# Ledger of designs, part 21: VHH binders against Phycocyanobilin:ferredoxin oxidoreductase (pcyA)

Target 1, 241 residues: Phycocyanobilin:ferredoxin oxidoreductase (pcyA), of Prochlorococcus marinus (a3pcf5)
Amino acid sequence: MLSESLTKTKLTDPLILDLLQNIRKHRSMLEDLKSIKIDPNLTNIISNEIGRELYIENEFHKAKGFRKLHIEVAEFSKNLRILHCVFFPDPKFDIPIFGMDLVKINDIVSAAIVDLSPASQNQALKYEKLLSGVDKSSFTSLREIPKWGRIFSNNVFFASLRNKSEKNDFCSVVDQYLSILIKLSKKAKPEFNEEIIQERIDFQKNYCAQQMKNEKTSMVLLKYFDEKWVNNYIKTVLFDF
Key: E = the ipSAE of ESMFold2; O = the ipSAE of OpenDDE; V2 = 0.75 times the mean of E and O plus 0.25 times the DockQ between their complexes.

## First folded at step 14 (VHH; framework vhh_8cml_1)

Design r5 (from q5 with Y106W; at its last look DockQ between E and O 0.01; V2 from the best seeds 0.00; counts 0 for: pae E 19.7 > 2, placed apart)
Fold by ESMFold2, look of step 14:
Structure r5 (fold): chain B 241 residues (1-241), chain A 120 residues (1-120)
Amino acid sequence: as target 1 above (241 residues)
Amino acid sequence: EVQLVESGGGLVQPGGSLRLSCAASGFTFEDYAMGWFRQAPGQEREFVALISQRGSTTYYSDSAKGRFTISRDNAKNTVYLQMNSLKPEDTGVYFCARDFDWESGWFDYWGQGTQVTVSS
């Protein structure tokens, strides 16, 4: 069954709604934006079984400079909510990977993370000053990046969010990171050197491999589906490179 | 054909009020959440407010909270935006939009907009 819209029947969380609207606004600024369709059994998953409620909705697009623009909204048993967003560049363009994750357990934002992760050697040097200029001084619960997080830039933002002001400030950080991504994408020119393109492919493959080890949605999905199904979901939906 | 027609814009002094209306046709209105957006000259379109299908849940931008109220009348296929305590910064074209459909992108249908001008 095809799922409902993100806001039509299920999504009422103000923070997730604000983030989705901000992300979609920036996505709409990309040239040649086109929807990508995949197996509906993998993109829109709903269960209303009492005590095991499940809702997952996925949006897939591509655009000039971007091979995959992915948004995932998930809710498990009415108490775990995940917003996951990754914009993967076309390796022909020297554009970083935009990644954003929000995890809510009950009403607590336990994890809020956003980054422009490098997708080529020394790429972060081109934008690190812009990211470091984003004001992050209002946050009281900054978190350290785990050891597997060497795929991130030196300006990755990771925090728990304690109040309305910090939630609004996180939306501002995401907005600014996306604005920087848009600027970088407009300056990027196509690459024709196959060795450079392959380097960028390898960076993205490494990003996907590390993210697969720590994806919260997939770990929860094993409670609902067998390992073969979950591996197909991860490969097809989340990190298909 | 889906149509969204905004009305109720105009010129007001700072501190004044306006009520915007959006008449919807060509679809089952009560099946969709509805939103209001605005655009100032030379700026990007920005979110103002969102209302659920039954009208029981509402969301506002920080600039709208406490001053604006979104509502809907499903019998009249109309969504409203009551704007109070208007400021010059609220000046812009206000658009009504039907909520996101993942297949059609973000908010898949838009009205042509109604001008709101707040002059000090």
Scores: ipSAE 0.000, ipTM 0.107, lowest interface PAE 19.7, mean pLDDT 82
Fold by OpenDDE, look of step 14:
Structure r5 (fold): chain B 241 residues (1-241), chain A 120 residues (1-120)
Amino acid sequence: as target 1 above (241 residues)
Amino acid sequence: EVQLVESGGGLVQPGGSLRLSCAASGFTFEDYAMGWFRQAPGQEREFVALISQRGSTTYYSDSAKGRFTISRDNAKNTVYLQMNSLKPEDTGVYFCARDFDWESGWFDYWGQGTQVTVSS
C-alpha cells in the first residue's frame, strides 16, 4: 500500500489528548526548546483508502540536555490508536530516557507503558526511589514486560486499563514521571569525560536496538506499508542514534 | 508451524455453561499472552478475555465480566474459557488468539474458531 504525506489531522481521542497536553506541557518547561525538521514524507502520513484509513503525525524537538524529543500519534482503520513518546537525552547530560506508549483499540486501552529508562549503568539509582514512590496500586491489569524490556527501569509501568478511573490514574502516573524527568534535567550538567559520554551513547544505542526487536510495531505498519518503508521508518524515525 | 485449535463449542440453553479449550503448538506457549475473541453473525470480531503468560493477570470485556473465566495450563499448552450464565447474545464463533491486541497488527495467529450457540 502506498502512503501519502499530508498535513496533520484532527485528533479526537480524549485520553490521548489529555496525555499529549501533559507531555507538551512538560516539554515546554525544557530550556532551549526547538523544533527539528525531518523528511516531510515521514512527518505526516495519511491514507484514505476505504477500510484501511490511517494517519501518522510526528512531532520532533530538541532542547538543552535532549538530542531528540519525539511524539507520534497514529490511527489505523479508525479503531487502533497509538500514542508513542520518547525523549532521548543528550549523552553529555546525566538524564534518563523517557518513554511512553499507549495502544487503544476501540474503547479499550490494551497497553499503557511509561518509564524513565537508565541511560548509564548506575543512573537509575538516582531516581529509583522517586519512581517507586508513585502510587500504582489502583491498576488491576498489570502486564508482563517482554524479554527485550531489560532496557527498562525497575519501575517501568505496564498495564491494560480497564475503565475511566484507571485511565485517569495513568495520566497521573505519566505526569509524575515527567515531573521527575524535569527535575533531573534541571540538575544535570554537561559532561566532558569521553568515557562517561561513550557509555551513555552505548546505552542509548542498546535502548534503540532492543526496542527494534519489538515486532508489534512492524506488524501494524506492514499492514499498510511495504517492508522497505517500515524498516526505514523504524530505524530513522522511531529509534535512531 | 504455529497452530491454534479451538474446541468445546456447541449448543446450550440460556443460563447454561460451556468450557472452551484452545490447544497451542509450534511455539513456546509460556512466552505469550493468550486471548479469546468472538464474532457474532453480521458483527465484527470482538475481544472477550486475555490472560498473561504466567496466568497472573486476566482482562475481560464488559460483557464477559462476572460470567467468563479465562485460564491456562502451560504444561499442556492450552488456554481455556469457562463460560457461565450464557445468553443468546453470546452466540457466535469463538477464536483463540496468540498475544493480545487483536486485528491491530500486534496479533499474529488465530485459530479456526469454534461455534457457540445459545438458544432455547
Scores: ipSAE 0.018, ipTM 0.394, lowest interface PAE 6.1, mean pLDDT 89
ESMFold2 (binder alone), look of step 14: mean pLDDT 85; pTM 0.853

Design r6 (from p1 with A33Y; at its last look DockQ between E and O 0.01; V2 from the best seeds 0.00; counts 0 for: pae E 18.3 > 2, placed apart)
Fold by OpenDDE, look of step 14:
Structure r6 (fold): chain B 241 residues (1-241), chain A 120 residues (1-120)
Amino acid sequence: as target 1 above (241 residues)
Amino acid sequence: EVQLVESGGGLVQPGGSLRLSCAASGFTFEDYYMGWFRQAPGQEREFVALISSRGSTTYYSDSAKGRFTISRDNAKNTVYLQMNSLKPEDTGVYFCARDFDWESGYFDYWGQGTQVTVSS
């Protein structure tokens, strides 16, 4: 097993940095933004083992209308880079789940995903037109959503990015999705009906359950960590509810 | 455990056809792109074809285009490679592979391969 350290590493990938900047900017617009404390051993993980270098950096926050704002940046063996972001709404608020994932191997963006996933049965109807209005016509390598991806909206974006232009365009898409999220969050009022709240809880539980079916996450982590650690990380850090 | 088992290889005359099969087990087949590779004697393994999870998108090497067809049956957990108009230069061991992220050339599991020989 790889040794772990809590020392933060320097992120150098321009695309990831740009995306992070954008995400953090929008995060800062949320009311009552606060840091969440998690297990320090799971916040910042570093290994400097030659040939198996890795770092995982996690940011956790909460805000009005959001129970958990999670940003993960990871690098494995100096060639696999991951940006993972999920904003989980407070079930008391009518806000969708923001999700963004970027997988980059060397200089190739293999996977770029962004969505506002509905957190209740009819929630998507409120913002579907806004998402559909985002221009995505420049992308040449769209990817298929997996079976577990039925949790996504009809306007989930999933593609490989072929060149700098598409990378820039993806940044724009993410920006627009975040802007829509912020607008929705500002309009949202607290709910007191228990049935409505429970529905939203169930949707988020399902979202997490389906996300955990993604074998790719575990496959990457299992190369560096034991099964027990990986299961705990996925269940408690990435998709907890 | 993830397993990939190729079959359908053999000896064929130039201009002939073969259909390769790859039976997959140990993972959710429909969630993965699948690919075919080949390795000729003394050469590096090279990409031949790739198919998306649901079969809606296919990719081919230049040498395979117009002659080879990749397909899949998710109900049978099988990926196929129909090879027509075979040439001697198509001779080699053909491998089935599971794609983690094909765009980056990242394939994580491979079969043992099946021998294809094109000779008069």
Scores: ipSAE 0.017, ipTM 0.426, lowest interface PAE 5.6, mean pLDDT 90
Fold by ESMFold2, look of step 14:
Structure r6 (fold): chain B 241 residues (1-241), chain A 120 residues (1-120)
Amino acid sequence: as target 1 above (241 residues)
Amino acid sequence: EVQLVESGGGLVQPGGSLRLSCAASGFTFEDYYMGWFRQAPGQEREFVALISSRGSTTYYSDSAKGRFTISRDNAKNTVYLQMNSLKPEDTGVYFCARDFDWESGYFDYWGQGTQVTVSS
């Protein structure tokens, strides 16, 4: 265990590093960006046990218009890599939820998903044309939306990525979705009607509840932690609200 | 304990100016958006102005836009409302409020208010 610059030195996957750089760049464009303090045992988790190597890093921030900006990087047994990112809006602002997940098994991306998911009634109508204008025509392995995907917009992207060209194209889709999010956040004005704010809170609670139905995440974490820890991690760290 | 203490209210002629102050204590002031609200007798409180944690972004009601300026001094834990071109319709009790809660997004603490009276 080195414990010096684990995120910078431990992770060498070029696709994940490119996505991280892009996400962090867009995050830095947000006004009033501040780190959120969390339990250090949840920020950085490392095991060097042979055959069960584990690396998890979490970053939490808040900003104007955003109550929680979460990035998770995980590597399991050197062959499974996960990048998870969710930007949750401040419910006073009519901003969608940005969600991105990348699951890489060996050198192929088995799942790549990105969306600006609605966080209020009819919100998607405000940005649907912007998302549909993002070119997605080069991808050959589009995947069907999972059963819990009713939370997503009509323009959710979900695919397996089979080569370097598709990996680069996915980075471009993520970049454009983040650029649209930043644009929407700059235009948003605060809401002061408590009933409208509560409705937006309920949308985000539903998003978190549906995301917790992702069985693959639970199965991977159970190789390393007991069920109580895994359930708490998923609910508290990944999809809390 | 969280405290918000408004000052600077008073009686002013139409077209005059007032500067309100709100001294904050008991919390990390620079982490929170701060707002001003007002309430006329027999009316609901209404939004006047809001300022971001760093002071870089401000929001105003239609009635305040162009006449009022919200500002803050994070070194002094104080938020201000400069009120120009005052009208009789601006009469009311002005409240300072703390806002921007990661969990709820509502105003959770209020001052006791300071009276502003615009009368000829």
Scores: ipSAE 0.000, ipTM 0.158, lowest interface PAE 18.3, mean pLDDT 82
ESMFold2 (binder alone), look of step 14: mean pLDDT 86; pTM 0.868

## First folded at step 16 (VHH; framework vhh_8cml_1)

Design m1 (from p1 with D31E S53Y; at its last look DockQ between E and O 0.01; V2 from the best seeds 0.00; counts 0 for: pae E 20.2 > 2, placed apart)
Fold by ESMFold2, look of step 16:
Structure m1 (fold): chain B 241 residues (1-241), chain A 120 residues (1-120)
Amino acid sequence: as target 1 above (241 residues)
Amino acid sequence: EVQLVESGGGLVQPGGSLRLSCAASGFTFEEYAMGWFRQAPGQEREFVALISYRGSTTYYSDSAKGRFTISRDNAKNTVYLQMNSLKPEDTGVYFCARDFDWESGYFDYWGQGTQVTVSS
């Protein structure tokens, strides 16, 4: 209704649709937003095999300050739903990585995580107070950050969501984190010092390497595809740095 | 408790140079980005320059680019503004400010300012 980023998804889950709408709205506020052309076989993946139904939809964009804006929606066997979103900054800009994952099993949100992860040394100090000011007091099922999660900021949010109120509150946390990201991105200036740019590249490479160690979608995809295909999907679609 | 004290202002001819200093105390200086702002008579306070806590990233207003240089010395808790090729429109009170957040626009402590006057 507003832009192509607000088109209807084939998934009807209200929480996923609310999150998608809000993510796409914030994405549309970015300067020089453009779609990235990707192999059609990787943007929409469908299997109707009975008992092993599969639906994956991928959206790829770039914008000023961002080398890749990725949204992945997946549904497996009609009972496992995943929403994955990562906005990767252009390392010439001192912008954090936005990461959000939602894993829903039947009607239960088993994992809801959102962060502005640092992409440079001491970057988190720039926005730490803004993130800590986001009200997270209503959540009853906070989860421990996994060992591989040392890539996250001190304000990473990770919880299971038990009821409608917590689901609504999670949408609010995601909205506020995205609003902070947009503000940071509008103020960022390009960097030309190659040592600083290399530091930021190394941060993003480490982020991708740690994420690949426990990527939930790949664990499920191995039931459908061989390891070579799955590795190509992970590196091409999810973590390409 | 937090104190920012600017110095180095004065009267200068067009084309001249001045170096402003801002001595900081009452907080862990190297944990904060620092900025310079200026205010001309009858005008709103405007951004001039910002330097990251590390000193590796700097930002300048369009009017300051190429003429002004912000720097910092974390051992001396001091931020500097070197102003070259000064023009009459650079006249104003220059304020040092502490930014809690990189370019968030939230500056919570300000100095009293130092007057810079550029006139023929």
Scores: ipSAE 0.000, ipTM 0.098, lowest interface PAE 20.2, mean pLDDT 82
Fold by OpenDDE, look of step 16:
Structure m1 (fold): chain B 241 residues (1-241), chain A 120 residues (1-120)
Amino acid sequence: as target 1 above (241 residues)
Amino acid sequence: EVQLVESGGGLVQPGGSLRLSCAASGFTFEEYAMGWFRQAPGQEREFVALISYRGSTTYYSDSAKGRFTISRDNAKNTVYLQMNSLKPEDTGVYFCARDFDWESGYFDYWGQGTQVTVSS
């Protein structure tokens, strides 16, 4: 199994770096931010095998109101680059799930997605107006939401990015979504009703279950890792709970 | 066990029409964009058309625009290429391919191809 730990990031993609910087900035605004210790073999992974070069860098944190803040940066065979980010709320708090994905193949941003997905019934109603106010009119290549994407809000953004202007605009969209998340998190109070908490747990479980239906993740990883490793990575690192 | 099997190719006169089919199996068909490519003798394989997950968006090469139509039936796990007003330069082996991601240019599975010959 390939599991060499990276000591320094190999990321050089300007768009991903910009997005990463923005995400980290907003993350730093969260109260009681702490790193989560996980298996080092699953944190920074690298292979220098010719023709199968890869690296995966994972960042894990928690904060007040969030059980897991996950950022993944990956590059496969020097042509597929991924930025994956999910902020899972603490079920005790009325906070949505932040998700952002960027897929770049060669020089094309084939997928750019960002959302505040509801983590309970009717939660999206609280911030729907804020999200709908975000300008997304400049994007020319909107993408279809998969069937498993029922977990997303009505204001999920999903597009290919065709030029530098759209890339910049996407950064702005992500920034605005994150700002909204931060505002919501600051207003959220801990819940003590077990039924409400359980509902939120169920929503997150469903979120993870639906995300795992995406074959593309496993398909990519299976080229480099065995099935056991891939299943473990997906279930424990990417979409736990 | 991803499989793509093309059919519908054949000999046709200039100005004629053909409808190609590609039957897909071994994956969740509706989760992938599908494309058609062609390769003329001695030439490189070239893009012809692409269709999104549910068929709401299509993309065509310049040579295909106005003459070819890509469509799909997700219930049948099949993608189609309706080719009208065929020209001799359309001659080649036509391949169905699964797109890893929309307009990515990264196609990870291909069929064996079906021969299309346009000749008087």
Scores: ipSAE 0.235, ipTM 0.637, lowest interface PAE 2.4, mean pLDDT 91
ESMFold2 (binder alone), look of step 16: mean pLDDT 85; pTM 0.855

Design m2 (from p1 with D31Y; at its last look DockQ between E and O 0.23; V2 from the best seeds 0.00; counts 0 for: pae E 14.1 > 2, placed apart)
Fold by ESMFold2, look of step 16:
Structure m2 (fold): chain B 241 residues (1-241), chain A 120 residues (1-120)
Amino acid sequence: as target 1 above (241 residues)
Amino acid sequence: EVQLVESGGGLVQPGGSLRLSCAASGFTFEYYAMGWFRQAPGQEREFVALISSRGSTTYYSDSAKGRFTISRDNAKNTVYLQMNSLKPEDTGVYFCARDFDWESGYFDYWGQGTQVTVSS
């Protein structure tokens, strides 16, 4: 039993816990799953400073077809809760990027995002119809994709969630997107053509560069950390490539 | 101690203009998005405008679009609301607010407000 494991269980938000269970279940279905060692000063952060309490916990893994499987759970000032998850493919495999973010303030989900973002030329043709077949008709507060979000598929889901029914439906969308990812990963075969591999690397670099334009992430972290630390965290922990 | 102090309100004729200012202190201003809200007597507070921490993104209510401009000067720790083509319906107390999370609807600190009255 590790102290980080016990710390992960103190978060009590039922939506975040349900999503974590779902993500971890799908992660466990991946071949050759292994933990990645990362600097603990960047992965497990807790502060009990009154009025500025925070908790950030990160899980990093790799698996066949995936260079980095990242889950981040955070709580800021006891009222802002974030779940961030990105599964980055190994560029040798034609697998999309899975991205999921949930931002809650108190009991309101201001942002719920999930996608299988293309990581190679025309990759979305393999799965776009599967994503479009996921029922999203119950959501009342769909949000517009920001300018930096052109990296997403045509089926990116982005909404505010207004009630328990929509929260449950979001869990179902995430589950179905992950199920599609797992299916794609099982069919993917290694690529040996260096030009094709470089194309996939460039797609992932662009994904990370555009995600770094997300001012909202830096604004939250800057309330608690200096700019040097925040830039390093975003570049090294969240969107490294 | 976080403090937000609005100024620039007053009495103006329909069609006139006002510029509201909100002076911020007690926190690192350039790390926070800032918003303007308004409230008429007996009504709930109504969103008017929001500006990102570095000023690169703005958002307006439907009633404000095309008439109001939010801006900020991070060197002066100040956010502004330029209000043009004012209508009697714009009458109310205008509040500056610090946005903890962009577009979350949660503003953790509020000013005391400045009165704007639009009448003949």
Scores: ipSAE 0.000, ipTM 0.236, lowest interface PAE 14.1, mean pLDDT 83
Fold by OpenDDE, look of step 16:
Structure m2 (fold): chain B 241 residues (1-241), chain A 120 residues (1-120)
Amino acid sequence: as target 1 above (241 residues)
Amino acid sequence: EVQLVESGGGLVQPGGSLRLSCAASGFTFEYYAMGWFRQAPGQEREFVALISSRGSTTYYSDSAKGRFTISRDNAKNTVYLQMNSLKPEDTGVYFCARDFDWESGYFDYWGQGTQVTVSS
C-alpha cells in the first residue's frame, strides 16, 4: 500500500548522504531559492508491503536562473538505492542543465553520472575547458554513454565505482561540477530575445525527451506502480517541460 | 514482452568449441548490457561473462577467461558466447540475461537456457 509520508525517511547510506549534502549546499548558494509546491502524493511516497518496501523522497525548488531544482532519493526493496538530481535552468538564462545520478545495488555503486549538459547550441563551449580540467583519472570502470545520451556534454562522467577511493573521488568530481554551475549561474543575465529563449526551451524539451527513452527508470517503477502512475511520474515529476 | 531466447547448445567433446546465441526482443537492445550465466547440475547459477551495451567492454569469470568470448550484434539484437577449449566442468545450462545495470549483478530478465554438455 502506497501512502504519503509527511516525514522524511532516514537515510543511512553514507555516499548518498555525502552527495546529498553537497548538492544541498550548492543549492543554498542560489539566489531567490524557494520551494515548489507539488502534489503531496508525488513528494514523499512510501510502501511498507513486505518484500516490496520502497520510499521515494522528492525535493523541488526554484531559484533565480533555475525553473526547477529536483532532488530524488529512493530505495526499492532495500537493495536498490537511487539519488537523482536535475537542475533545470530558466530558459531566460544562459545556464546548462546539471544532472547527477547514482545507482547503488546492494553494496555496489553500479552507476555514477554527472554532467553539465548544454541547454543551447554553443553553450558547452563556454565551460568545456572548466569541465575538462576536472581530474577523472582515478576511475577504473568507465561506462559507455547510451545512444540517447547525445544530450550530454563532451565531459559527461559515467562510471561504476569500485572502492572507497573512487567514491570519494566521485564526490569531488560532483563538487567541482556544481562549483562550475554556480559560477556560471552568477554570471548569467536574463535574456529578452525570444529566438534565443526558444532555442533554450527546445534544448530542454529535447533533453527531457531523450531522458525518457531510458527505459530502466520505468522498468524499476513498474515493479511497484501501475503504468499510468509511472507515466505520470516520469512526465510530470522527473522530466517535465 | 521482453524475451530472450538462447540457442547453440549441444554435445561436444573435451577440447571442442560451441557458439551460443541469444536473440533478444521487446526492448531497446543497444541500451542494455547483456550477460551469460550457467548452472551445473546441483550447483547454483554462476556468472560467466558480461558485455556492455555498445560492446566495447567485456568482463569474464575466472573460469571463462582465455577460453570464452562474449560479443554482440546490436543490429541483430543478439548476444553471443564463443566457447573454446571446453571442459567437462563447463557442462550445464547456459542462460542469457539482460543486465539492469552494468556489472551490478542485477539482471531483470532471463532466457530459458540452452544445454551444453561436454563429454568424451
Scores: ipSAE 0.005, ipTM 0.276, lowest interface PAE 10.2, mean pLDDT 89
ESMFold2 (binder alone), look of step 16: mean pLDDT 86; pTM 0.870

Design m3 (from p1 with T28Y; at its last look DockQ between E and O 0.66; V2 from the best seeds 0.00; counts 0 for: pae E 8.2 > 2, grease 24.9 > 24.2)
Fold by ESMFold2, look of step 16:
Structure m3 (fold): chain B 241 residues (1-241), chain A 120 residues (1-120)
Amino acid sequence: as target 1 above (241 residues)
Amino acid sequence: EVQLVESGGGLVQPGGSLRLSCAASGFYFEDYAMGWFRQAPGQEREFVALISSRGSTTYYSDSAKGRFTISRDNAKNTVYLQMNSLKPEDTGVYFCARDFDWESGYFDYWGQGTQVTVSS
């Protein structure tokens, strides 16, 4: 049994709820799934101050092959909604990093991004054709990856979504990327070579360091919290390793 | 820390021209769309122009279209507004603003403004 609290407290957005349901379904297919308990003062935040309303909820799990399975849902001032999800592999297993972010401003999805990012040298070659086979032809507003985004695979998907059809298609892309991740995780075997494990650790550290260059999260949080709190949240909740 | 500093305002005759500049710092300028707004005394701040992050797409208000040109130089972290054929109704304080994400129309940082006065 898993809690439904995150989806029933403050969220009314159908796209975010559909993505959450899809992500949780795939998460439930992982072996040895266990929740990770984190200080609620850092991870579950609600403020009803008029003009500065905010809501942040986080879910943390681990599983065989995965050191951290993280979902964050946030709403700021009733007009900015964020869904963030990263599944970090255990470096003993040759599994890519699943990353997905959705940013919705009023009625517009300004950013929808999903990838299986390589966590070891040449790892992307093993799954590149599976990702390129996912149909992405219906999207009309593809976005360029930021310069810090060299961490992504050649099949990273990044777009603005302007209508219901594109929103549904994005859900399908996410579903297929997660299905590929699950398949890869079931085939992965533990590694015992310390140098190979260290390479994978270094890839994940670089992923986190580059992701922290995304200024949008810090800019939003600084409207509500001081810089010390914001830096701690980004470093310990979102991108720790 | 995000900072937007406008310059180039001043007093100009009807029919004249001005070029406004906005120097940006404290963020990766090339990742953001940028806009110009203006505010006359006693009026609401109104949209003038917007330019996409790489400069490939521009948008103008009806009053600016055909007379004003927004541009940017990402190497200098600067956005410009070339204003031609100025009219007294163009008088106001002009603000540079950063669009939060992907031309969303939500502007999260603003400059202090530069005064433009068009009079005989």
Scores: ipSAE 0.012, ipTM 0.462, lowest interface PAE 8.2, mean pLDDT 86
Fold by OpenDDE, look of step 16:
Structure m3 (fold): chain B 241 residues (1-241), chain A 120 residues (1-120)
Amino acid sequence: as target 1 above (241 residues)
Amino acid sequence: EVQLVESGGGLVQPGGSLRLSCAASGFYFEDYAMGWFRQAPGQEREFVALISSRGSTTYYSDSAKGRFTISRDNAKNTVYLQMNSLKPEDTGVYFCARDFDWESGYFDYWGQGTQVTVSS
C-alpha cells in the first residue's frame, strides 16, 4: 500500500494533545532549532481505505546538541493511537536520549513510557538523582521492561494509565523529564575527543538496534504497508544512525 | 508465522478438573500477554483469563475467579489454564490468544481452540 502525503490531520485525543503541546514547548526552548527536510511521503502519511484508515504525522527538527528531534503521531483504524517521541543527541554533546511513547487502544492507555536513556557509559550517573526525585507513586499499573530495554536508565517509567488522575500525573512526569533534559542540554559543551564521540555514537547505534527488536511496531505497520516500506520506515525514520 | 495451538480439552464430569495448554511459536513469547477465551454453543466468545508477559499479573472473568488459574512457562513458550470445579456452563471451545499489549483488549492472534465438555 502506497501512502499519500497530506497536510497534518486534526488531532482529537486530549491526552496526546496535552503531551504533544508539552513536548513542543520544551523543544522550542532548544537553541538553534531548525526543521529537517525529509521525504514528504514519509512526513504526513494517510490512507482513507474503509476499515483500514490511518494517518501518521512526523515532525523532524534539529537543534544545538541534538542531531534529530522526532515526534510521531499516528492513528490506525481509528482504534490505535500512538505518540512517539525520540530526541537523539549530537554525539559531540554529553546529552541523554529522550524517549517517550504512548499507546492508546480504544479507550485504554496500555503503554506510557518515558526515559532519559544514557548515550554513553556512566552518563546516567549525572542525572540519576534528578530522575529518581520525580514522584511516580500514584501509578497503580507499572509495567515490566522488555528484554531489549537494557538501553533504558534505572529510572525509566513504564505503566498503563487507569484513570484521568494517572494521565495527568504522567503528563507531569513527562514534563519533569523534559525539564531535566533541557537543563542538561544547556550545560553541555561540544566534545572534540574522537574516542568519546565514538562511544556516544556506539551507544546510539545500540539504542536504535535494540528498539528495532520491538516487533510490535512492524506488526502494526505491516497491516497497512508492505515489508519493504515498513523496513525503510523503521530504519530511516524511526531509528536511524 | 505466529501460531497458537491449544490442547488438553476433553469430556469431564461436573466438579472435575482440566488443564489446558497453548503452545506458541513464531514470535517473542515473553514479550506478550496471553489470554484465554471461550465460546459456548450459540454464544459469543467471552474472556476468561489474561496473564502478563512475565506472569507477574493475572486477570480473570467473574465466572473464572476462584476456580481457574492462568499461568505460563516462557521457557516452553506455553500458557496454561488450570480449570477446577468445572460446571456444565463451562462447556465450550476454549481459545488461546495473544494480546497486542497488556490489558489492551486487542488480541491479534488466536488458536483454533480446544473443546471442553462438562457433563454428567
Scores: ipSAE 0.282, ipTM 0.639, lowest interface PAE 2.0, mean pLDDT 92
ESMFold2 (binder alone), look of step 16: mean pLDDT 85; pTM 0.865

